# Ledger of designs, part 37: VHH binders against Origin of replication complex subunit 2 (ORC2)

Target 1, 363 residues: Origin of replication complex subunit 2 (ORC2), of Arabidopsis thaliana (Mouse-ear cress) (q38899)
Amino acid sequence: MEDIENIEEDEYGFSRNYFLAKELGGASKRSAHKLSDIHIVDEQELRETASTIEMKHSKEISELMSDYKTMYSKWVFELRCGFGLLMYGFGSKKALVEDFASASLTDYSVVVINGYLPSVNLKQVLLALAELLSELLKCKRKSSGSLSKGQETFPSRSMDDILSFLHGPQSGDKDCFICVVVHNIDGPALRDPESQQTLARLSSCSHIRLVASIDHVNAPLLWDKKMVHKQFNWLWHHVPTFAPYNVEGVFFPLVLAQGSTAQTAKTAAIVLQSLTPNGQNVFKILAEYQLSHPDEDGMPTDDLYSASRERFFVSSQVTLNSHLTEFKDHELVKTKRNSDGQECLNIPLTSDAIRQLLLDLNQ
Key: E = the ipSAE of ESMFold2; O = the ipSAE of OpenDDE; V2 = 0.75 times the mean of E and O plus 0.25 times the DockQ between their complexes.

## First folded at step 15 (VHH; framework vhh_6fv0_2)

Design r06 (at its last look DockQ between E and O 0.47; V2 from the best seeds 0.47)
Fold by ESMFold2, look of step 15:
Structure r06 (fold): chain B 363 residues (1-363), chain A 127 residues (1-127)
Amino acid sequence: as target 1 above (363 residues)
Amino acid sequence: QVQLQESGGGLVQPGGSLRLSCAASGFTFSYYAMYWVRQAPEKGLEWVSTISTGGGTTYYKDSVKGRFTVSRDNAKNTLYLQMNSLKPEDAAQYYCARGEPGFYILTKAPSYYMDVRGQGTQVTVSS
């Protein structure tokens, strides 16, 4: 069996992503910036560039994915033994984990939790698991009585009651397992301590088997020793895919990056700072209009021109169109038509993100 | 107003093909896993197929695997079911159904989980 150090040295020596990240990120890391958010953003940009380059090797990536399929029978055995499977490595693991579930867990019920979303209601997940298990156990046993309510829904039961049901004794043949797949157990919907404690309790339930993925290097900081060794009981599988995070909607990370309103505004501010000062002022007019008119579909283009000309930020329609083209090319602004047929412009950010952006630009 | 509208059914001989469509509106289609279910006369709803939110993962009932193909176009808010090599046992009213936004059941989903809202589309196989 190779130790972790030997495996890392082999991957490290052959990984194109490591060499590209080291080469591209060297300038930013040499500066040793004092602000951690600047380092996170710079490394994020580096990872995005490296991810784009790695996408050109689609044939090699497909062969790698097919090689992982040879491991599926081992992963099923590990799950049946009571281990949790934790998938880590560069790139989105969503397609790999879902292929494993659909190809190799066909004899079991599978529930998928999308941890990359902004929120997930874990009580609703537990209710669905309890109802699913109740149906599975009903099919295995001769029913002598049935409850009209509360047996298939559990809408008034506590989380503790639901978890106790899921941890109930096996019926004697271990075929009453539900496999729970968690995409990005370290994701924004699940990162809080209460969610992690709930997931750890869920993973220890006798009827539950857990498969999860992580993307953030500091994901293990979410867990104490009891959660890791007694509840999750992880087997760690290094499965780099180099796949883009198209569905997850998160940054391309091998570094800890926070998908938040502040981070979105900071990213937009960095892009906007690469534009001319007059272009920035035109954008501010649009942003302030959008904040003061939240029920509208954006600002009519003619109104932006009039406001920008009155403030001397543009001298002509040609100058405004040049700024609008730059905004659209950088995805800072989108166009649509309102009910009157006017072309309107809007910033595809939340109101909170726009407020933060204006604060950053006005400093 | 959540709305699902099925179409594309009809009468076909055994071994024939049909392509079903499901138009979705009133919700963010790309956030939901989608399902095809069917109901034969005097029978309950039967799960047929599951497709993930992005369309990258599909799962089928064993009796239709290899013959049916589920797909989706998230830009058009439309779910599809290509049905080939149809058998008399496939005759049913076909419905599309929606899952939950934060999680979904990948394998056989219980009937109470399925959010069936349309009138369905009838598939009839006769020889």
Scores: ipSAE 0.506, ipTM 0.734, lowest interface PAE 1.2, mean pLDDT 74
Fold by OpenDDE, look of step 15:
Structure r06 (fold): chain B 363 residues (1-363), chain A 127 residues (1-127)
Amino acid sequence: as target 1 above (363 residues)
Amino acid sequence: QVQLQESGGGLVQPGGSLRLSCAASGFTFSYYAMYWVRQAPEKGLEWVSTISTGGGTTYYKDSVKGRFTVSRDNAKNTLYLQMNSLKPEDAAQYYCARGEPGFYILTKAPSYYMDVRGQGTQVTVSS
């Protein structure tokens, strides 16, 4: 028991040192060059150009990837033992983790969460997992001769109810689990405390195993001791890939791209496209209002609710608030109080940008 | 408007090959996992294949494994299904379907996790 604790401390220390080294190594020479001196190229052009950059050390990287493949059996064993796998290191780990899943987790149900996206509907994920688990358990019962027919259609259950279901009867079968792959558990869609708590609860389920990647040095700050040791039960794997963040990076504003109104609009469009149709429609109401009332401080929240309800985009204030929270989290909407003291919502974009955004959404 | 348009279906002899295409529009194609599903006459919708957002991970129904290959070109907003060694049992209407945003299931794609699908393309396998 003492030896395992020491290994964990050493691994944690190593990971911490790695991130610290990365932070310290990033203190390279403040190039006296002001960001203003950088000819800001169009983000698209930059991305295209970046995609054409030949990877240096392709042979070494290939060898490294081959070495990682030799660890796949170990990783599977660790999952079977009830550990979560936390993949860290420089470069995108998406391809590596997906290769691992495809090669070694073929006997298991695998659900992938793309946490690098602006938003993820965790409730839907949980529902999907619950359904998968139900099916898995049914199949096992059939093989054991117990025909219980109850297709429990999961009614509109709260997240707590779904999680409670997922915690279900601990079957002593260590090989009966669903693997949840999380690309960037520290990603924008998942980094909020509520999402992390949900994932931690999920990870504590006997029939769930998590394989997650992190890219931020401060990712461990997302978790308390309980989450780390009792819920996630992370084994840390240092797996630098040196692969570009071609997929994950699409959602990050290129620092080098002047936050032009256009870039903000594009970012907004990307976020909005990831929203539910109802979420998009609610935003459209707000956008249309703002365009029609340019001299106002924004749309009163109550008016937005009324309008959204009338059009059946929202069924309750809670539903609207959920959308608004999402809008606010993505800085799509700001709140101001008008002269009457009413809370008003406004889109922090120019009218032209909003018009363009609406055009893009109506496509 | 979100649209998926399948093409490439047709009549083929047993052992033949077809390549299906699905053109996607009206959404950011690269943000979504994509599925191929099929429906044979008098049968329900069945999952055929899954491909991840980046195309790095692919999954197949056991009956098509080794014969079918799913791929995608995100730059062209196009999904493909190469079907080799076709069997009479593969005859069906094939549909391209979009996964839910933010997550996808690798081992199967139940229809309730698909939010959009195309009109389909007919694959007929006959001697």
Scores: ipSAE 0.426, ipTM 0.705, lowest interface PAE 0.6, mean pLDDT 82
ESMFold2 (binder alone), look of step 15: mean pLDDT 81; pTM 0.841

## First folded at step 17 (VHH; framework vhh_6fv0_2)

Design t01 (from r05 with Y31N; at its last look DockQ between E and O 0.45; V2 from the best seeds 0.54)
Fold by OpenDDE, look of step 17:
Structure t01 (fold): chain B 363 residues (1-363), chain A 126 residues (1-126)
Amino acid sequence: as target 1 above (363 residues)
Amino acid sequence: QVQLQESGGGLVQPGGSLRLSCAASGFTFSNYAMYWVRQAPEKGLEWVSTISTGGGTTYYKDSVKGRFTVSRDNAKNTLYLQMNSLKPEDAAQYYCARGEPGFYILTKAPSWMDVRGQGTQVTVSS
């Protein structure tokens, strides 16, 4: 028992160190180049240019991918054993995980969640899973000759009821599970504590197995001990791919380069549209405040919290902080201390840009 | 307005080939997994194939495996279904469908498909 705990700590430690090293390595070269100096290349041009970037070490990467393929059987076995798989490492893991799913999970129902997208409706995911589970259970009953017509219809459409339904059937069959592939479980739409808790609960269901990827160094911080050890039951797999983030990166904050007011607003709008409705609403509060108070250093964080809470956009400070982190990551919001020493939030856009942004968000 | 328009259906002999196309408009096509479904006369809607947002993952109904190939061109906002070695049992109205944003099912078309086209008729007759 002691040896298993030590292995988990070492793997966790390695992963943490990897991400820390990446953070530390990135922090040192503050490129003196102002983001303003970055010619916002047309997305098309960026894509074209990105497509022309000869992948250095293509042979080695190919070999690496081939090596990973030899592990697929092991990964399936781990899933059968009741573990979740957590894929981490440098580069996009989307293609690897998809290849794994297509090659090795064909005997299972597979649901894929694109966590890198701003709009993931977990309730709909759960509903879909519940339907799949119901069908699986029906098929098993038919094969076992058990005439019990119990229409296991999940009664209510509440998240809790759906999760309860998903948790209810105890399977003696280790091979009877639905695989849920989560690209970027640390993605913007999934980062909030509620979403993580939902995913953790989902992962604890006997008929559910999670395969998830992470790209953020702080992704493990999304989980408490209970989530990690009792719910997700992660096996950590270091699978650097060195693949570009072509799909996931579309949602990386385009540095609001000092483009035209229209371009900056559009860029911001794209980012905001990728946020949860609550995230968008929180941002709107901030935007409206800034427009109403152009001479101030920004909206105090406490005021934003109060306003957001009052409108039921956030339930806790932690939830707000999650949104703020996202805003900051996308450079949609900057922090400044006012004369009173209070932390204030401001949108680094012109009033006209903010107005345009709000118009775009309301469409 | 969100629209899907299927084309490429027709009459073919058994063993023949067709290529279906689905033109998507009014939404960010690349953000959605796409499905092919079909409906034969007097039968319900049947899942045929799923393709991931990037096209890297494809799944097929067992009866069409090895014969059908789903693909997509995100730059052209177009979904394709290459159908080879067509059988009489493949005769149906074929629809492309969009799933929910952010997730998709590889092995089945969800019952809650929100957007589908008008379909294209595939007839297989000797």
Scores: ipSAE 0.645, ipTM 0.834, lowest interface PAE 0.5, mean pLDDT 83
Fold by ESMFold2, look of step 17:
Structure t01 (fold): chain B 363 residues (1-363), chain A 126 residues (1-126)
Amino acid sequence: as target 1 above (363 residues)
Amino acid sequence: QVQLQESGGGLVQPGGSLRLSCAASGFTFSNYAMYWVRQAPEKGLEWVSTISTGGGTTYYKDSVKGRFTVSRDNAKNTLYLQMNSLKPEDAAQYYCARGEPGFYILTKAPSWMDVRGQGTQVTVSS
């Protein structure tokens, strides 16, 4: 268990070392990051090197921060247009995003979510936003229709009900929003599919704008196409800071996809575990078939239906199609047609990742 | 077992200064944003200031901006409020409040905020 955690920590350390070595050398970011080129060092050495980079490049870092400040007006404009802002790059972005909020969002209510912590109570976040929205709308309407912040129904309502309230009020004023800052939207407190779906629904509210940071290259695996294109509406901003992760407590560099096999399986397991037990069992049938038939293009859909029905995981094709739609929306499964015209399903993970995923699901 | 103990209140003349402290225990102090709130006689709780988990971001009610400074020492689990140029309207019972474990509101305290201490009285006599 210590060995497993140390191996995962060393893997992240190796990824950070490659990223740091590339940034320290001043090479173009257009170059591909390859695992075979990574310099192997431990996390202690990386932390010491990062501190030295701050000292040696103080003037360059200061100029970079001042350049980001010149972008604050554009970022506010983008928020007013309905976009979410997604900040990525080497180093902690917490201070930069907080400076932006305190300098340029002074006319707005700001809620800060710390995704790097072990847990976040999203229902409490939604209750706070409902209270703030009610107060904002009072200033615009001067009439009844706002919900009391002490009303018993709000604390007892489901998250879906609170989200419906947040969608209900409408105003055309572009300056009429509440900004939600999410430090590490890919962090442990927020990584589960339900949390991400809640944040996506929140971001689609006309009076809500998100500013978020990410540190892990696999963060987009948390989102399906609807979440990305219709709800979050991210504008991606590359904002390397080279700042230490003092508060976040974990170093999250951008990492190449192949160097994250264990992380990919963990991410997929989190998404899959949010589905029904029958949905999970249907996926397990496909996963086991694919492991047993490595030379095939995937499992024919008819065979999956037959196997799932024989084991009583589905009662109809409609039920199976519902599960398959969920799998496709999360990129857990791909489809293609074989030479016979049959629809075949395959999990776009390596065999090792699939084995790890099955182990994680059995916990 | 969460405990917040306010101290440093007292009687001061208008224009005077006072430094409040809030000693925290029973939780990981550095994971929480903190608030200062106050309550005058026969009034509800009023938000005064917010400080982020690391102390890098602070925000104040308009009436105290430039006069009050909030700070924290996460190594000593202590929150501070330096109050300068005190006015009679600042007289109140002052409380520190803990934010939720995973989020905070920069510009005000939420209505269900966690006020646990006895508070410390600030009195301004003219």
Scores: ipSAE 0.483, ipTM 0.745, lowest interface PAE 1.4, mean pLDDT 75
ESMFold2 (binder alone), look of step 17: mean pLDDT 81; pTM 0.828

Design t02 (from r05 with Y31L T57V; at its last fold request DockQ between E and O 0.75; V2 from the best seeds 0.00; counts 0 for: pae E 2.03 > 2)
Fold by ESMFold2, look of step 17:
Structure t02 (fold): chain B 363 residues (1-363), chain A 126 residues (1-126)
Amino acid sequence: as target 1 above (363 residues)
Amino acid sequence: QVQLQESGGGLVQPGGSLRLSCAASGFTFSLYAMYWVRQAPEKGLEWVSTISTGGGVTYYKDSVKGRFTVSRDNAKNTLYLQMNSLKPEDAAQYYCARGEPGFYILTKAPSWMDVRGQGTQVTVSS
């Protein structure tokens, strides 16, 4: 009990720093939501460190992995207690988490989600979990003398209906669960708020347990207080592996750096959703203008002010300038002057990414 | 065009061995977890084994554990199933199936999995 309590206090230090920065008026908020800061710095440091250390210290790394194996029984105990496990540290955690699953979780149902890919069909994940849960509960109920009624037709139901089914069955046996392994819960396929809310709701189901990895130091900014403390219920495990990102690195930095339309829009939407609703609506006006005027090098600031004021999203130039400052601080918008000397605003995303961003914001 | 082609089936006596192969084309094989499934006459599809994208994680239906070994060669786009100590209950049409690129089920294939091949028949008779 004492070591679990100490670990929890240390592990929430990242979340505490973010909370304090929000209350102090935004510098940490700004750095946490810049697209470039979120993605690039941590991966490059991890990649460089892993290459150097693996070459020079292969025996020490092997001993480190063996030490992690001694923790597997404790990790299973933590899962049985209802905690989620969150693995962080330098290097790819994929092989470590896979070894844990193959050695210690094979007596349970296990679903593996690859968050480092460009996209994941979360509805199909929920359907798979619903099938597994139905079979788990049917087997347990045979000894009670009543068969489950459930051959439900799940493929045509909404994600909310499937989640409601997953929340419905209850058992007092905490050893009856389905484990969901999420490689890179902070990855491009999962970074959007809707995906994170779905994963948080899933983790709160009594028969579901999560094991996840993260690679970005600012990953906790994906979650609010309820998600962290009441839904995910993370235990944070520092597990540096110094292993190369042979699989994740090809997709994770390539997708984010080259920008698949859906993943680039998801990342930008996360930043925008941290802003006020009026700020979001001002940004939408600029985005729609840019899509409708592809031959122009941006929207004149005076035109944005007039359009925003007409719709009551701003009451003054000072209010607009405050929003523009936030956009520039997050690198969502750039300025330049056109041939007539007017200040123009430009979103540095492709037209396809902007279209997807508008769809995500208009829901 | 996604193609999965199973081979290596045949007639064996109880206790015999077979090695099944599944040749994959039309997609990036190394990005997908793969499944072996089987279907006995007039019965539904039954999951047999799962293998992760890199081959580092394998899992088996209890009735074949210790007798069957799944493996893959991502350089050759080929999935394998080594079947030893075959029993009459193992007689079935065997298929390989592709999972979704974004997730897989270690302990079971989902009911909507992508079974596209003709399969290969395994017959165990005295």
Scores: ipSAE 0.572, ipTM 0.788, lowest interface PAE 1.1, mean pLDDT 75
Fold by OpenDDE, fold request of step 23:
Structure t02 (fold): chain B 363 residues (1-363), chain A 126 residues (1-126)
Amino acid sequence: as target 1 above (363 residues)
Amino acid sequence: QVQLQESGGGLVQPGGSLRLSCAASGFTFSLYAMYWVRQAPEKGLEWVSTISTGGGVTYYKDSVKGRFTVSRDNAKNTLYLQMNSLKPEDAAQYYCARGEPGFYILTKAPSWMDVRGQGTQVTVSS
């Protein structure tokens, strides 16, 4: 018992120290290079060029990955013990975690959440998990000869009800769990407090085990002590991969790339396609307005609300603000005050790009 | 409009091979995990395979493991299912299905998969 506590303290201490060291060591030499001195290349060209960069130390990285593979049995054991696994370190951990899941979690139901996306429907995730759990429990009952036809009817479609169902009866069976793989838990789709709280509640369920990666040094700030120790119950695993963020980074505008109008439209389309249908429709209203009023500073927020409400895309100002926050976070919309002092929303794309975007969204 | 179109089904002898294709349109194909499901006569919908967005992760039903291979070409917006060593029990209508954006299930097809094609018929007979 003492040895497990000491290992946890040391691992927690190491992980804390790692993040602290990164915070302290990051006196990043302010590159004296002014952003103005950077020849902004086309994003596509930049990505293509970046893809041709030979990975340095390929042999060492391969060896490192092989070493990690020897830890898979330990990781499974930790999951069986009721811990969540938190994978941290430099580089994309997506491939590593995928390899782990494919190699070692084959006996379990596995759900993968791509948190690096702009948005994820957590309610649908929870529903899927609830269905999986229901099936798992039914199979277990059949094998135990327990005829209790408890039709555990999913009572309600609320997130709270689903979570309550998932919390379910405490299973004495340490091998009866569903694995939830999260790439990454500090990603744009999941980093909001509500999502984190939902994931924490989910992780506290006896039949759920989380395997998550983090890619940001400040990821621990997403959690309070209760979330970390009582809900997620994280074991920290330092697993630097040095792998590029080729998949995760696709959703981030390359700051150094003057995106061609086409590229910016494509990026916008990707982001918008990840949004809810209502979010897309709200954006379409804005886009149509901007195309019809090219000389204006944008659509007044109040007008967008009225129009969106009239079409039943939003039920409240709070709902609209949620969409607008998403749009702003993804730089799909900018705010400007017009001559009357009204807050106006505009899409920072050319009219042609907006037209193309609308075509893509209507497909 | 979101569309999936399956093709490549047909009549084969036991031990034969087929390659199914699913053409996707109306959505960003590369953002979605894809599923193969099948429905045999008088049976329910059955999960066959899952493939991740990038194709790096593939999962199979135990009964098809080692015989079937799922793949995707995101540039062509196409999903594939290579079916080798076909058995009479593999005879079914095969469908490709799109998952929800942002998550996928490795070991099962979600019941809520609303987006599927018309299917392609696979018949295995001597």
Scores: ipSAE 0.723, ipTM 0.891, lowest interface PAE 0.5, mean pLDDT 84
ESMFold2 (binder alone), look of step 17: mean pLDDT 80; pTM 0.819
OpenDDE, look of step 17: ipSAE 0.710; ipTM 0.875
ESMFold2, look of step 18: ipSAE 0.551; ipTM 0.777
ESMFold2 (binder alone), look of step 18: mean pLDDT 81; pTM 0.829
OpenDDE, look of step 18: ipSAE 0.718; ipTM 0.881
ESMFold2, fold request of step 23: ipSAE 0.424, 0.393, 0.407; ipTM 0.757, 0.742, 0.745
ESMFold2 (binder alone), fold request of step 23: mean pLDDT 81, 81, 80; pTM 0.829, 0.831, 0.827
OpenDDE, fold request of step 23: ipSAE 0.704, 0.716; ipTM 0.886, 0.886

